# Miniprotein binders against E3 ubiquitin-protein ligase makorin (MKRN), part 3

Target 1, 323 residues: E3 ubiquitin-protein ligase makorin (MKRN), of Arabidopsis thaliana (Mouse-ear cress) (q6ids6)
Amino acid sequence: MSDRILCKFFVHGSCLKGENCEFSHDSKDPPNNVCTFYQKRICLYGSRCRYDHVRAASNLPLSSDSESLDRSISTTPSRHLQQQGDNNDGDKSSNVYCIHPREYPICSFAAAGDCPRGNQCPHMHGDLCNTCGKKCLHPFRPEEREEHTKECEKKQKHIEALKQSQDIECSVCLDRILSKATPGERKFGLLTECDHPFCIQCIRNWRSSAPVSGMDVNSTLRACPICRKLSYFVVPSVVWYSSPEEKKEIIDIYKAKLRSIDCKHFNFGNGNCPFGASCFYKHAYSDGHLEEVVLRHLGSQEGETVITDSIRLSEFLGGLQIF

## First folded at step 7 (miniprotein)

Design m25L (from b0 with F25L)
Fold by ESMFold2-Fast, scan of step 7:
Structure m25L (fold): chain B 323 residues (1-323), chain A 81 residues (1-81)
Amino acid sequence: as target 1 above (323 residues)
Amino acid sequence: SKVTIVVTVEGDPEELKRIARSLRLLARKLGLKVEVRIETDGKTITVRVEGSPEEVEWFRMLLEILAKKYGAEVTVEEIES
């Protein structure tokens, strides 16, 4: 290729090779090519594979069976099937199985963007995906088309977010966050209540600082170092945001991830979580029963509009405030 | 009441320039009275911070984070204002 292929792991902030990576760490370069090994069900790298794992081909390995499929598909319903016997259109049982177009694999080269065989290719070319510009959509598998379209749009949105995030500096150390030496350092630490950018290391170090006696440790360490607004959780992200909606999406994704992990402070109902409704972790009892979330009414005047907030039961019973 | 601290930061000249730049911008963002001087030896920064005890301690915490990140050694002394 004339252009370098964008590193899949760099896009997710997890590439360990840094400057020694054979794939591009420039977000301007085109996204990953289709993994032919995954299409053959023989890719050994799994989630570590640098090529896109596209379900564009049948589960069948591309060998003598694929050659058979190609010949079958190129033989449209015609005189040849009729020539094999007068009974092919009759009442008699036939052991000849027609391969449905849905089972035919699409061309992996066209699915990767460009097929060198062009119109002379013996394989079926997929339909064009308007998001990635590749002929990777199977004409006869609508569920795979929908899956690709959703994942492709999500990937392009993420790539665009990475491009927009490249020049963002940490408010403390002034380093361009995504240009740091190690993958662990190439993360933002978002605060829910303000928009000041921090690299994950600087905000975590702030949270771990030892203020002098006389300062409230909880209010100091959970405050933004710049504006002092309180945020209980630091949300790690490999991208920054351009809108409140994008910020909410980043926070919600992280919150959903943590909701699958049992809260150590809640300790299956045997402990107290100081974060209450602001806690991102799962509050579940030993039997798997979830702690109840209660709606709290604000502005509850008779006949007036009521604003509702959701709080956890422990927060309601403990008299703790939300946020 | 006003307090003043003087912080001495020792380290690599290139890293100290980065620390000094960050400290000056942080002082501006926080509205604090801070003087940052890179000494003639190029190996030492002297930082003078004046404000309330809470303001001074807040800035000291930020300075410690920066110094640790860039491998610099910090010495703090309080001066009667």
Scores: ipSAE 0.642, ipTM 0.904, lowest interface PAE 1.0, mean pLDDT 73

Design m25M (from b0 with F25M)
Fold by ESMFold2-Fast, scan of step 7:
Structure m25M (fold): chain B 323 residues (1-323), chain A 81 residues (1-81)
Amino acid sequence: as target 1 above (323 residues)
Amino acid sequence: SKVTIVVTVEGDPEELKRIARSLRMLARKLGLKVEVRIETDGKTITVRVEGSPEEVEWFRMLLEILAKKYGAEVTVEEIES
């Protein structure tokens, strides 16, 4: 139905283009397209590239040419064949005739998932990636294999998370969050201290509500509408989680994004941040050095071993204002 | 102490059904004594909320968020018990 390729950055939750993205933000669309610039050794985007960096044979109509690829490639690297054709002072001083195995292109169809020629293909097929099921691992490029394996695992985890998140309803409005009318509304608002699901709009509307005089506005609005546990930040996410580890990954990615933005409350050391060590924003002084983080021991509720917790000086001083 | 409010929500019949469903679910989740009635005209919901002042205000805030989302008009009256 759609000929669009799934967006690599959307799969990792990092795409900034939204509806203006050239690639699909629908988890049902097929993933991956091979980077032609990387095959020609001219891609400058590295890990930020939207296409897959694979040493594959470049020539893709994606799946409707059944016999138009001519040529059996039988080039064999030989020890007694060094440099050939250098007798004519050619413009290229490179070894064009003796191809190192590392530079051999693998079949682009097999690398994309399915080769119509199968075992009869004249091109070298890459090794099978157990995660994506594609023959996309170049046998002579171990760094490329390792990079693909890491990226592929993250990609598949995110696709699985998108699928698992489809039926999650907002605790306030009961809408299936990922089925909302507009893409901007198809986001969760995670709270750090509880697991109650909210769509981003409902939890933001709660945070911006006006309680009647007599209630502590700040503590009320920072509380979960269902369980009342306090969370300073609402973490936007395009996926929900099925484990504490997945939740931590979502929160840590958002924290990393906010760590590049100066905290308005801290104001380069001239203000007081009410969030202290829980603040996701950057606490830097005017000269660029970061606010001191102090370690303390917290007692457990059941007499377990005391764990070390990280606090910021501003948070420590705020606690002492009771006296 | 115990207080009671009666909230009248007026709006589109289809949107009011969504509001009523959400309010009933929220009442159960919060353990609050709430009666939600869709009036015979289909254009009005009457919500009776009983509890502590804090509990009643908490529920009113949730109701206001739902009403605003679905474009409904809210009128609140506190009654003596």
Scores: ipSAE 0.646, ipTM 0.904, lowest interface PAE 0.9, mean pLDDT 73

Design m25Y (from b0 with F25Y)
Fold by ESMFold2-Fast, scan of step 7:
Structure m25Y (fold): chain B 323 residues (1-323), chain A 81 residues (1-81)
Amino acid sequence: as target 1 above (323 residues)
Amino acid sequence: SKVTIVVTVEGDPEELKRIARSLRYLARKLGLKVEVRIETDGKTITVRVEGSPEEVEWFRMLLEILAKKYGAEVTVEEIES
């Protein structure tokens, strides 16, 4: 059971289970646990597995053999020949192969942070990862080392972002967002066009408000409650940002998620999307073709032309006015 | 043109303190003339908002969100000025 193990997918902001997740969504809980199924080569989840994919260790001699060929076609001929009983004179160990160092697994306990046997362990301990402090890097699998290092750095960056986001208050209710009672409430609602922080509940409640007659409902509800800058989408996030680059990363991840979902307003070309080029959802026609994005040229006051923004065809046809 | 509304918010005393704090912060941030008074009974706050019709309605929407969050009851009266 997971008990107090940090959810791998929550760290990357991609956990779909939310409150039903078996793993912790508290950044203070330990971030790694070893996948026993992967060590037996039976894990079918791949990169979506919540446990760390580390193989169990074995006693290994030091070796520098370079082996890069991933072409093996069946062992059935060797097995068939073995069963035929060729002139082996009882030396069937001729079918026992020397295992290359690259194929030896590393100690799963050391890879998880602490090996109960320490220096007395008969299994190979991996090299130390400076980011997570665990002996999880295989000495003879450079591709696996590189993959771990990149994933581990992203994971630790996210944990640090969670810690740095702890004091951010909602601009409406003034509560510290990440200190709210339930995990579902511990989310920011980012606006693309400004940097005013809101908890997801307050900004969604603003978006669903009923203004009195006489106000432009569309413009009012799509505007930031504080600065009035228009943002068509509220981007849910478990972390806040410290730079424009971090903000863009959060928004891009959310856009990638929504890009796989057909836009209800566009309705396969049969409707009009009020968000135009700013829409995060997929604008696809019934035949699977995507709506084209076009560049718009704006004249300067001196008659010069400048490319300022890209627009979608639906935005042009829908009559949406852009400043 | 300027309009004035008076809003009465009734609820739990501790939640009303949170509402009052948020309303004062929002009034300052939006540059609106707002008076927030906690009444003697401790169970009611009276909010007086003065501004353009659009400004007053904007602030009322924010007040309704806060009241709903903290389970408070809102009563609005418009006073032209």
Scores: ipSAE 0.674, ipTM 0.919, lowest interface PAE 0.8, mean pLDDT 73

Design m26F (from b0 with L26F)
Fold by ESMFold2-Fast, scan of step 7:
Structure m26F (fold): chain B 323 residues (1-323), chain A 81 residues (1-81)
Amino acid sequence: as target 1 above (323 residues)
Amino acid sequence: SKVTIVVTVEGDPEELKRIARSLRFFARKLGLKVEVRIETDGKTITVRVEGSPEEVEWFRMLLEILAKKYGAEVTVEEIES
């Protein structure tokens, strides 16, 4: 079905907008030219209105309706009508347009979930959003509908994740992490290489602890306290995950934030980063060039090359300095 | 070689119960031989840990973290094994 409306002025040979007209200039499209604002006694364009003025059956007083309109809506047609009074010849100031339904604001009460006037409301009610249950989707603004739908789905997914995360306990202190006293304490510390839950404080305290000289400090402090798997970064999160895909999304968002921050260990090419290609921070030289990732190759018996690892140039140069 | 340490943790009775619970849980997860005793005064926990030097040090690090979190004082003594 066509959602395009035939231009009234094109039908009468009076439209000057040509291909830039927001209405259809194809005679096959439906006319649907009834002015809803005139039927509600709120159209201020009179005989110059682009839509057909069909007589309203109720004969309601126009002045009462004008006083009940939003200030911003009532003032814009009035200004155009004042200008029209001075101009008689067909310049662009002579073009008069009715307020299109696309430009009419939706009822703010219905958009907030409940309108006290219900079906008797004089304002346009939005369509129901199935995700939030509010009448907040504008019938004539598809871009706003799409934007709301995306943000609303993201928000509801986050609320569901918070509900699912409520009972998760820290493996160190055994407290329910989201039940802690302060917002700073109500965070998980994710490890990339395992799924053992820790509150941010306990895993950070583990990372900052001082082992006895007989232990490898680097491997001990970067290992999971439970399974000993190595993870170089602790990823803070306000929610836990229910799938590997959700975990990856949390980690990727954090990585994206850290990629904007210069790595102190890399030090603009003057230092060496112990995390190499696994580093979340930005590896940029003093001239602004980013460090290039180098791929490692294994030779096959058939002369084919198999890529097994990726390394950064600083790791390669560091290796050459050792040997 | 096996090493044994005895750790004394002093603090608030309710926080010590939390520490003892966490230490017993961690011992089970790591498969370590750990004895956690809340003394009759209710203000002291005695923890005996037996294992390799690495295992014992791993557990001591966890204990220190819990003690610091709950404001408890830790005394470590290495005994003959």
Scores: ipSAE 0.570, ipTM 0.874, lowest interface PAE 1.4, mean pLDDT 70

Design m26I (from b0 with L26I)
Fold by ESMFold2-Fast, scan of step 7:
Structure m26I (fold): chain B 323 residues (1-323), chain A 81 residues (1-81)
Amino acid sequence: as target 1 above (323 residues)
Amino acid sequence: SKVTIVVTVEGDPEELKRIARSLRFIARKLGLKVEVRIETDGKTITVRVEGSPEEVEWFRMLLEILAKKYGAEVTVEEIES
């Protein structure tokens, strides 16, 4: 490639090709280009496609616009929005149809970055998104514009976080965490109560260690290997943080993810979870009914805290479903 | 009371250099008296750790994690100070 583009799957820590990847695993390279195959609904890679899957038309059936297939109808400025009735002879008249501007599809090429026809394009060009630099914002669909802008800003923030995270080393093995060989290794393990960086493997290995007789297993294993501050959970992340707010966001996203996973210890109401109301896993009965949880504020700091009257973490630390 | 252990770590020369670097860093961060020496054969490092029983055990746990990660074999011997 004359220009390297950032691997979409590497950005999310999911690339399986490693050093054999065709796309860049250097976060300073530009992000992926729009997938034109997806816009025509012929992309064979689905969710594994390395180009951005952007939809240019709202719920309009895309023809199999392949040169190898015989296309009966051209995709001109006016598209068939529904099954054509034999309503009139096809000539343009003032009473044929009144298409609201919201229904006009935007130019797929302009939405992908650059239209080869420029100002002479017969299709409506979207407005420029200042974050991604593409003309992908529909002039007459404010809801779609707001959604795109928010997602685009979030994506850019993530890419910037990846750039800032590239040189962070694990406090145990001193490897640059995002430069490790496998996707499973290219993750941080965040501790809630301190800011010492660890790769996910080193901190999980610490949590799974067996200390010699005479040491308190519970306090040892949930303590930071460097500063000894206690943190109950190890939060996996593909990016590091530069502020307490960013750290909280990473932790909250992970907690929300755990809420979708059935708690093994609760066992649909047939077991006993040592974390009780403090458990981040899903406590659901066999009928799908969720266990009722009482939320309480604890301590001087304002915040939502879900805990039991008594937590026996030492019984749980070695058997946590995700750690 | 203070105890001293001597740990012998055997493995690949390049991986042992990484282990030695990490152990020196950890020792400094933990404020422990640790001597890390790469032997002349390049295939063995000798680690001498001095401190309280708890401090020494904490460091040993971290050393075991590093050794396992890099496929190195660990032998621990306790010495009377």
Scores: ipSAE 0.653, ipTM 0.910, lowest interface PAE 1.0, mean pLDDT 72

Design m26M (from b0 with L26M)
Fold by ESMFold2-Fast, scan of step 7:
Structure m26M (fold): chain B 323 residues (1-323), chain A 81 residues (1-81)
Amino acid sequence: as target 1 above (323 residues)
Amino acid sequence: SKVTIVVTVEGDPEELKRIARSLRFMARKLGLKVEVRIETDGKTITVRVEGSPEEVEWFRMLLEILAKKYGAEVTVEEIES
């Protein structure tokens, strides 16, 4: 087999590395179907890469999402560390083991909100978190304090959002959404292009409805039942929003979740996704590299321009007719 | 041209009150000419919808998802306008 692999960019006269290129600039050398940069996790071309993004079975990373035992997701284990203070016996010429204050555990009772020993507690009490009211901030671990503060503010923001969302009614069934009978029903279905509130069940039922002959199914079912603005995805949420920024945050979190799930319409590059660049699902080829977004404007039946395609540059250029 | 449909919704009296309230609200929001009547038996709602074919079909779709949610039976009769 060959020791050198043909540079695909050289074939098109676009290789910038010249004689310093890692790949062969001799047309006699065979093209490689395997992307070596992707195997090293440094491929910058994504879907523009014309080599297969394949990983050898013997070199599979040990870091995979197969962590069936998520012991760290709940709480840190309450292991009793035997903690004794130094005798602080003055300047003694002996091997004194000094524990830095940052290594001292804070009182778990004070950190949970109430220490029965109060000021008489022999353990170090954390500083008061003004958001949750608990003495849970370690005086000597600024990185932990900052992380707690961020998470605590996020939790308080969520609690406030839940309170503000309690009276929001579905525009279809008029039920208070968060007061519905089952937990599965206590969710909003957000539309990206308008602010009309719907419970997840009503908006999904609308999306699955069968209009009679003569109506545009795509425009009807993807339109808001109230204002008719088109939204491709229904975003489930346990809270409503009070600002465009909060709405964007909810949508972005959902997009991030769906980006981990392979798109059935894209089908690893073998199919066409009608949502293109607007698709929330993962557009990955069979070798695992992601589709590079090249936006193409399509005319709708109403004469409006809709972006539905995200394609490789080679496919985009091949799809262009006359300039 | 305008068309008219008459929709009969049959179900539980308590759920029909909820359906009637929602239909009246939706009609107002969509600016449609809709008459919602709870019949004397308390088990039937008669809904008269007048508008363009598209408007009437849009409202029928909303009515059907709402009725399905509350386990009510829907019968649609078209009337020459």
Scores: ipSAE 0.599, ipTM 0.885, lowest interface PAE 1.3, mean pLDDT 72

Design m26Q (from b0 with L26Q)
Fold by ESMFold2-Fast, scan of step 7:
Structure m26Q (fold): chain B 323 residues (1-323), chain A 81 residues (1-81)
Amino acid sequence: as target 1 above (323 residues)
Amino acid sequence: SKVTIVVTVEGDPEELKRIARSLRFQARKLGLKVEVRIETDGKTITVRVEGSPEEVEWFRMLLEILAKKYGAEVTVEEIES
């Protein structure tokens, strides 16, 4: 594309192409155009499509204003001139070619944000979505309206979060995190127990460090480099938060995503996962049954055991790297 | 008990300026007595840090992750008081 279009999947934090994505990972770039392939029901990308999937056709079956006028005129000859008198006169006879209002496509230009024909457009315009400003809500498909509104609000919330996150600096390296050289570096590492910002690289390097002067390795590495509050989990995120509720949402989404992914080490019961019940990935057998969950027990320096609900996979990798 | 270490960090002049800025910020936040000097060759910074063994080791860990990130070489020397 001659103009960069904002990546739909990057907005949701789920783009698989990363640096090689043909669409923009810059919140300043405009969002997607309407997908014409979806309107023709031939879109090859399905849910991965970077263009908006709207049911509005680019053109309705009536190819010209003359056809619309001819159709109106052909209706009136079947009845007396009284039906020709007002635009508000209804069909007094049974509908000859009745199409349910749910089946009418909405104008694709209005659904994309701007219809050049405006109020003079012969096609049905969708209702305005107050979140994206597009006339993309079908008047007669309430389930599609609800789905769009929910996803659109989520998308705009993420775009706003990206914009608000632009000036956040890493507490260790002091670089603006979202302005780093490579896309892989433009991620935060969230700690659950404090609000000090870190880029993912700095906090992972801290977690993988090896203290040599008699410090407690495990407690030191799990402590925040700035405030020393212990956080067992490091949560990667492409956005920062402005409230405790937003922080919880980021953490919960990350945990849920890992739980939906089959563990490569467990390999459907054919392998051995070194993290066992502490693994965040899904341990499912080939028949779909889940492995039985048990709590993880950690040995303390004094020989006591500390029970944690779960430990993030990257923390186990960090612990292994100490050796 | 207080210890003093002197750390020599060698690397590219541009990256060393970033390291020096970050180290000065960390010293302030940790309340440590730290001197950070960029040497006249522009390719070396000398860091002197004084504090408790735990505080000095914490600072050294921060310094090492910064140096690794920017591709700089670190040499640590403990000074007898």
Scores: ipSAE 0.533, ipTM 0.848, lowest interface PAE 1.4, mean pLDDT 70

Design m26V (from b0 with L26V)
Fold by ESMFold2-Fast, scan of step 7:
Structure m26V (fold): chain B 323 residues (1-323), chain A 81 residues (1-81)
Amino acid sequence: as target 1 above (323 residues)
Amino acid sequence: SKVTIVVTVEGDPEELKRIARSLRFVARKLGLKVEVRIETDGKTITVRVEGSPEEVEWFRMLLEILAKKYGAEVTVEEIES
């Protein structure tokens, strides 16, 4: 009730619940905690879970009395080697079953940040993740370590980007975009071809404007209001970027969302989409087949052929009709 | 050829200050010669913009967006020399 945790999906710009989200959309609140349901293998949310899914030891109660003197150490009896005298046939190896270390679960408390047992914990503690400060890296699962490190570093960079985005002003209204009154207004509208910041409302209002005769409506409305570079889509985002790579990630996430939605202009192959290969929406025929993409080959000054552009089949065929 | 328009924007004094600031910023970014004056009544701003027909229309579109956002009324007059 008093606990607020930062929404995992809001941090990634992917939260669909908006104001009705159970988790915080305030960047000042701490990030999500470890999922206890996943540790018990009863979590039904899978990859959409708001909490961290960490591989943990089963909750076996350790019956250890905390009543121990420093001198109450029992030595394990060592097995004595038997000397030659056994006249039995057959060489038999050890009957001890061992589990590979990679199958050992890591301590869930250490993986969550703090283990109250410290170095005296009977469970294996993961190695420290330098990004999140949690002992969540399995010593014997290098693939899981790499995956966690990459994901954790990405999350931390995104939280930092969100904080750095707080002072970004719209190039039209000059308001601090993330400080606007309503959550729906606290979004940037990114243009793919330039870096001028706009709030989602101002850039959408520009695209809905009615220029007078003598101006190309499509070129005018799809141009940046400041630099006039043409961008077909406005990409909504809750964070701004500090590098071309960060910008590409924001755009790619939005493209992935739109790829599940049928393009109204393509109309299952019965229409013509003016955006062609640049369209973010799904171009599927009525039978479910996707429109084919054609690669364009261009030569360099040295005569080396490089694939620099990809086009859709409908765009290629349209070009043939126009000559 | 150059054209000149005079735009009158009427509205709330605090919202007009925001509009005036934004218009001056955008004019600078677009390299346009624009004069933005808040009249003595505090309820009207007068915007004079000079440029090519395309430049003037581009700026007018941005002004209309700002005015509608802040609930201000816009009147545009083309000045004959």
Scores: ipSAE 0.638, ipTM 0.899, lowest interface PAE 1.1, mean pLDDT 73

Design m28E (from b0 with R28E)
Fold by ESMFold2-Fast, scan of step 7:
Structure m28E (fold): chain B 323 residues (1-323), chain A 81 residues (1-81)
Amino acid sequence: as target 1 above (323 residues)
Amino acid sequence: SKVTIVVTVEGDPEELKRIARSLRFLAEKLGLKVEVRIETDGKTITVRVEGSPEEVEWFRMLLEILAKKYGAEVTVEEIES
């Protein structure tokens, strides 16, 4: 609609409002605006907030907790010097209030992109971030600069991936995957061993199909519907990839999420996992020690045995006591 | 041995067009001999698939996924040649 700010939740595939969202779902629109509530420490949304949480202040708030609050943090003095330089403790110092530049907040408007006061602004403007184009880098807080730069580059890389993914169609239903009606449907199901695109729904439906008894059910359902290459896991993703490196990053992020979940098939060493070293889930013995990978001498440890339980990612992430 | 199946898919005319498009694309990608006809009533498509039993079953599984997605009803007849 009229909003030019990209929806934060749409970028992560978690916006539930779809076409009724008050923020833009066009990946070409700018991603964020500064959260003024966070600046005043009253934002209740935390990580769910749709605006950028930047530590910058355009105004100095007055607290009712104390009438003696000092407002001398402003960069440009409102008045001429009116203090006495008289002997306070027998030194040469003055009662002038001095704050180190590191403690100054940066201008919220400059940090959001454009300050209407420009070079006449009384507040400190941050340095330009070349990735987002905003003056949001604090000159005197190098660790905050590094953190912003890293997170900003990560975010812009994701937005660019989202743009590149818009026209990708599911090989089964031929729908543009990111144009589907619900957030749950706007996901790719990646296969590790091939590059055929599928929406998560179609590839999961393939994995749950009932082939004729004459076919090897396990091999058939774990094969790509198009090229027949075997991939043991379906990796859900809100973006597609343009390189093997991007694909590996998507897969590795998902593997990291599953590494904290004990593998049902390995069963603390009392069972056999058909995926062996290729399994994304945690292979830990009852004493907490991890299974040692012996791929260097033996080669692939991928199983070829029929398993009694279906292997679906949603079943393992459900948190139910089916385990 | 080669097997031929005839599949009848009944449903909404607009959804059937989407199913037919997808089936033709999949047939080409898989290199299978498939004939897809939209019948005169616009509410039925007839799909003829020829190939090995495995190839035909593979394509049937894909067809069932599409039919279920678009709310269409599938009827399969096997014709062995």
Scores: ipSAE 0.674, ipTM 0.919, lowest interface PAE 0.9, mean pLDDT 73

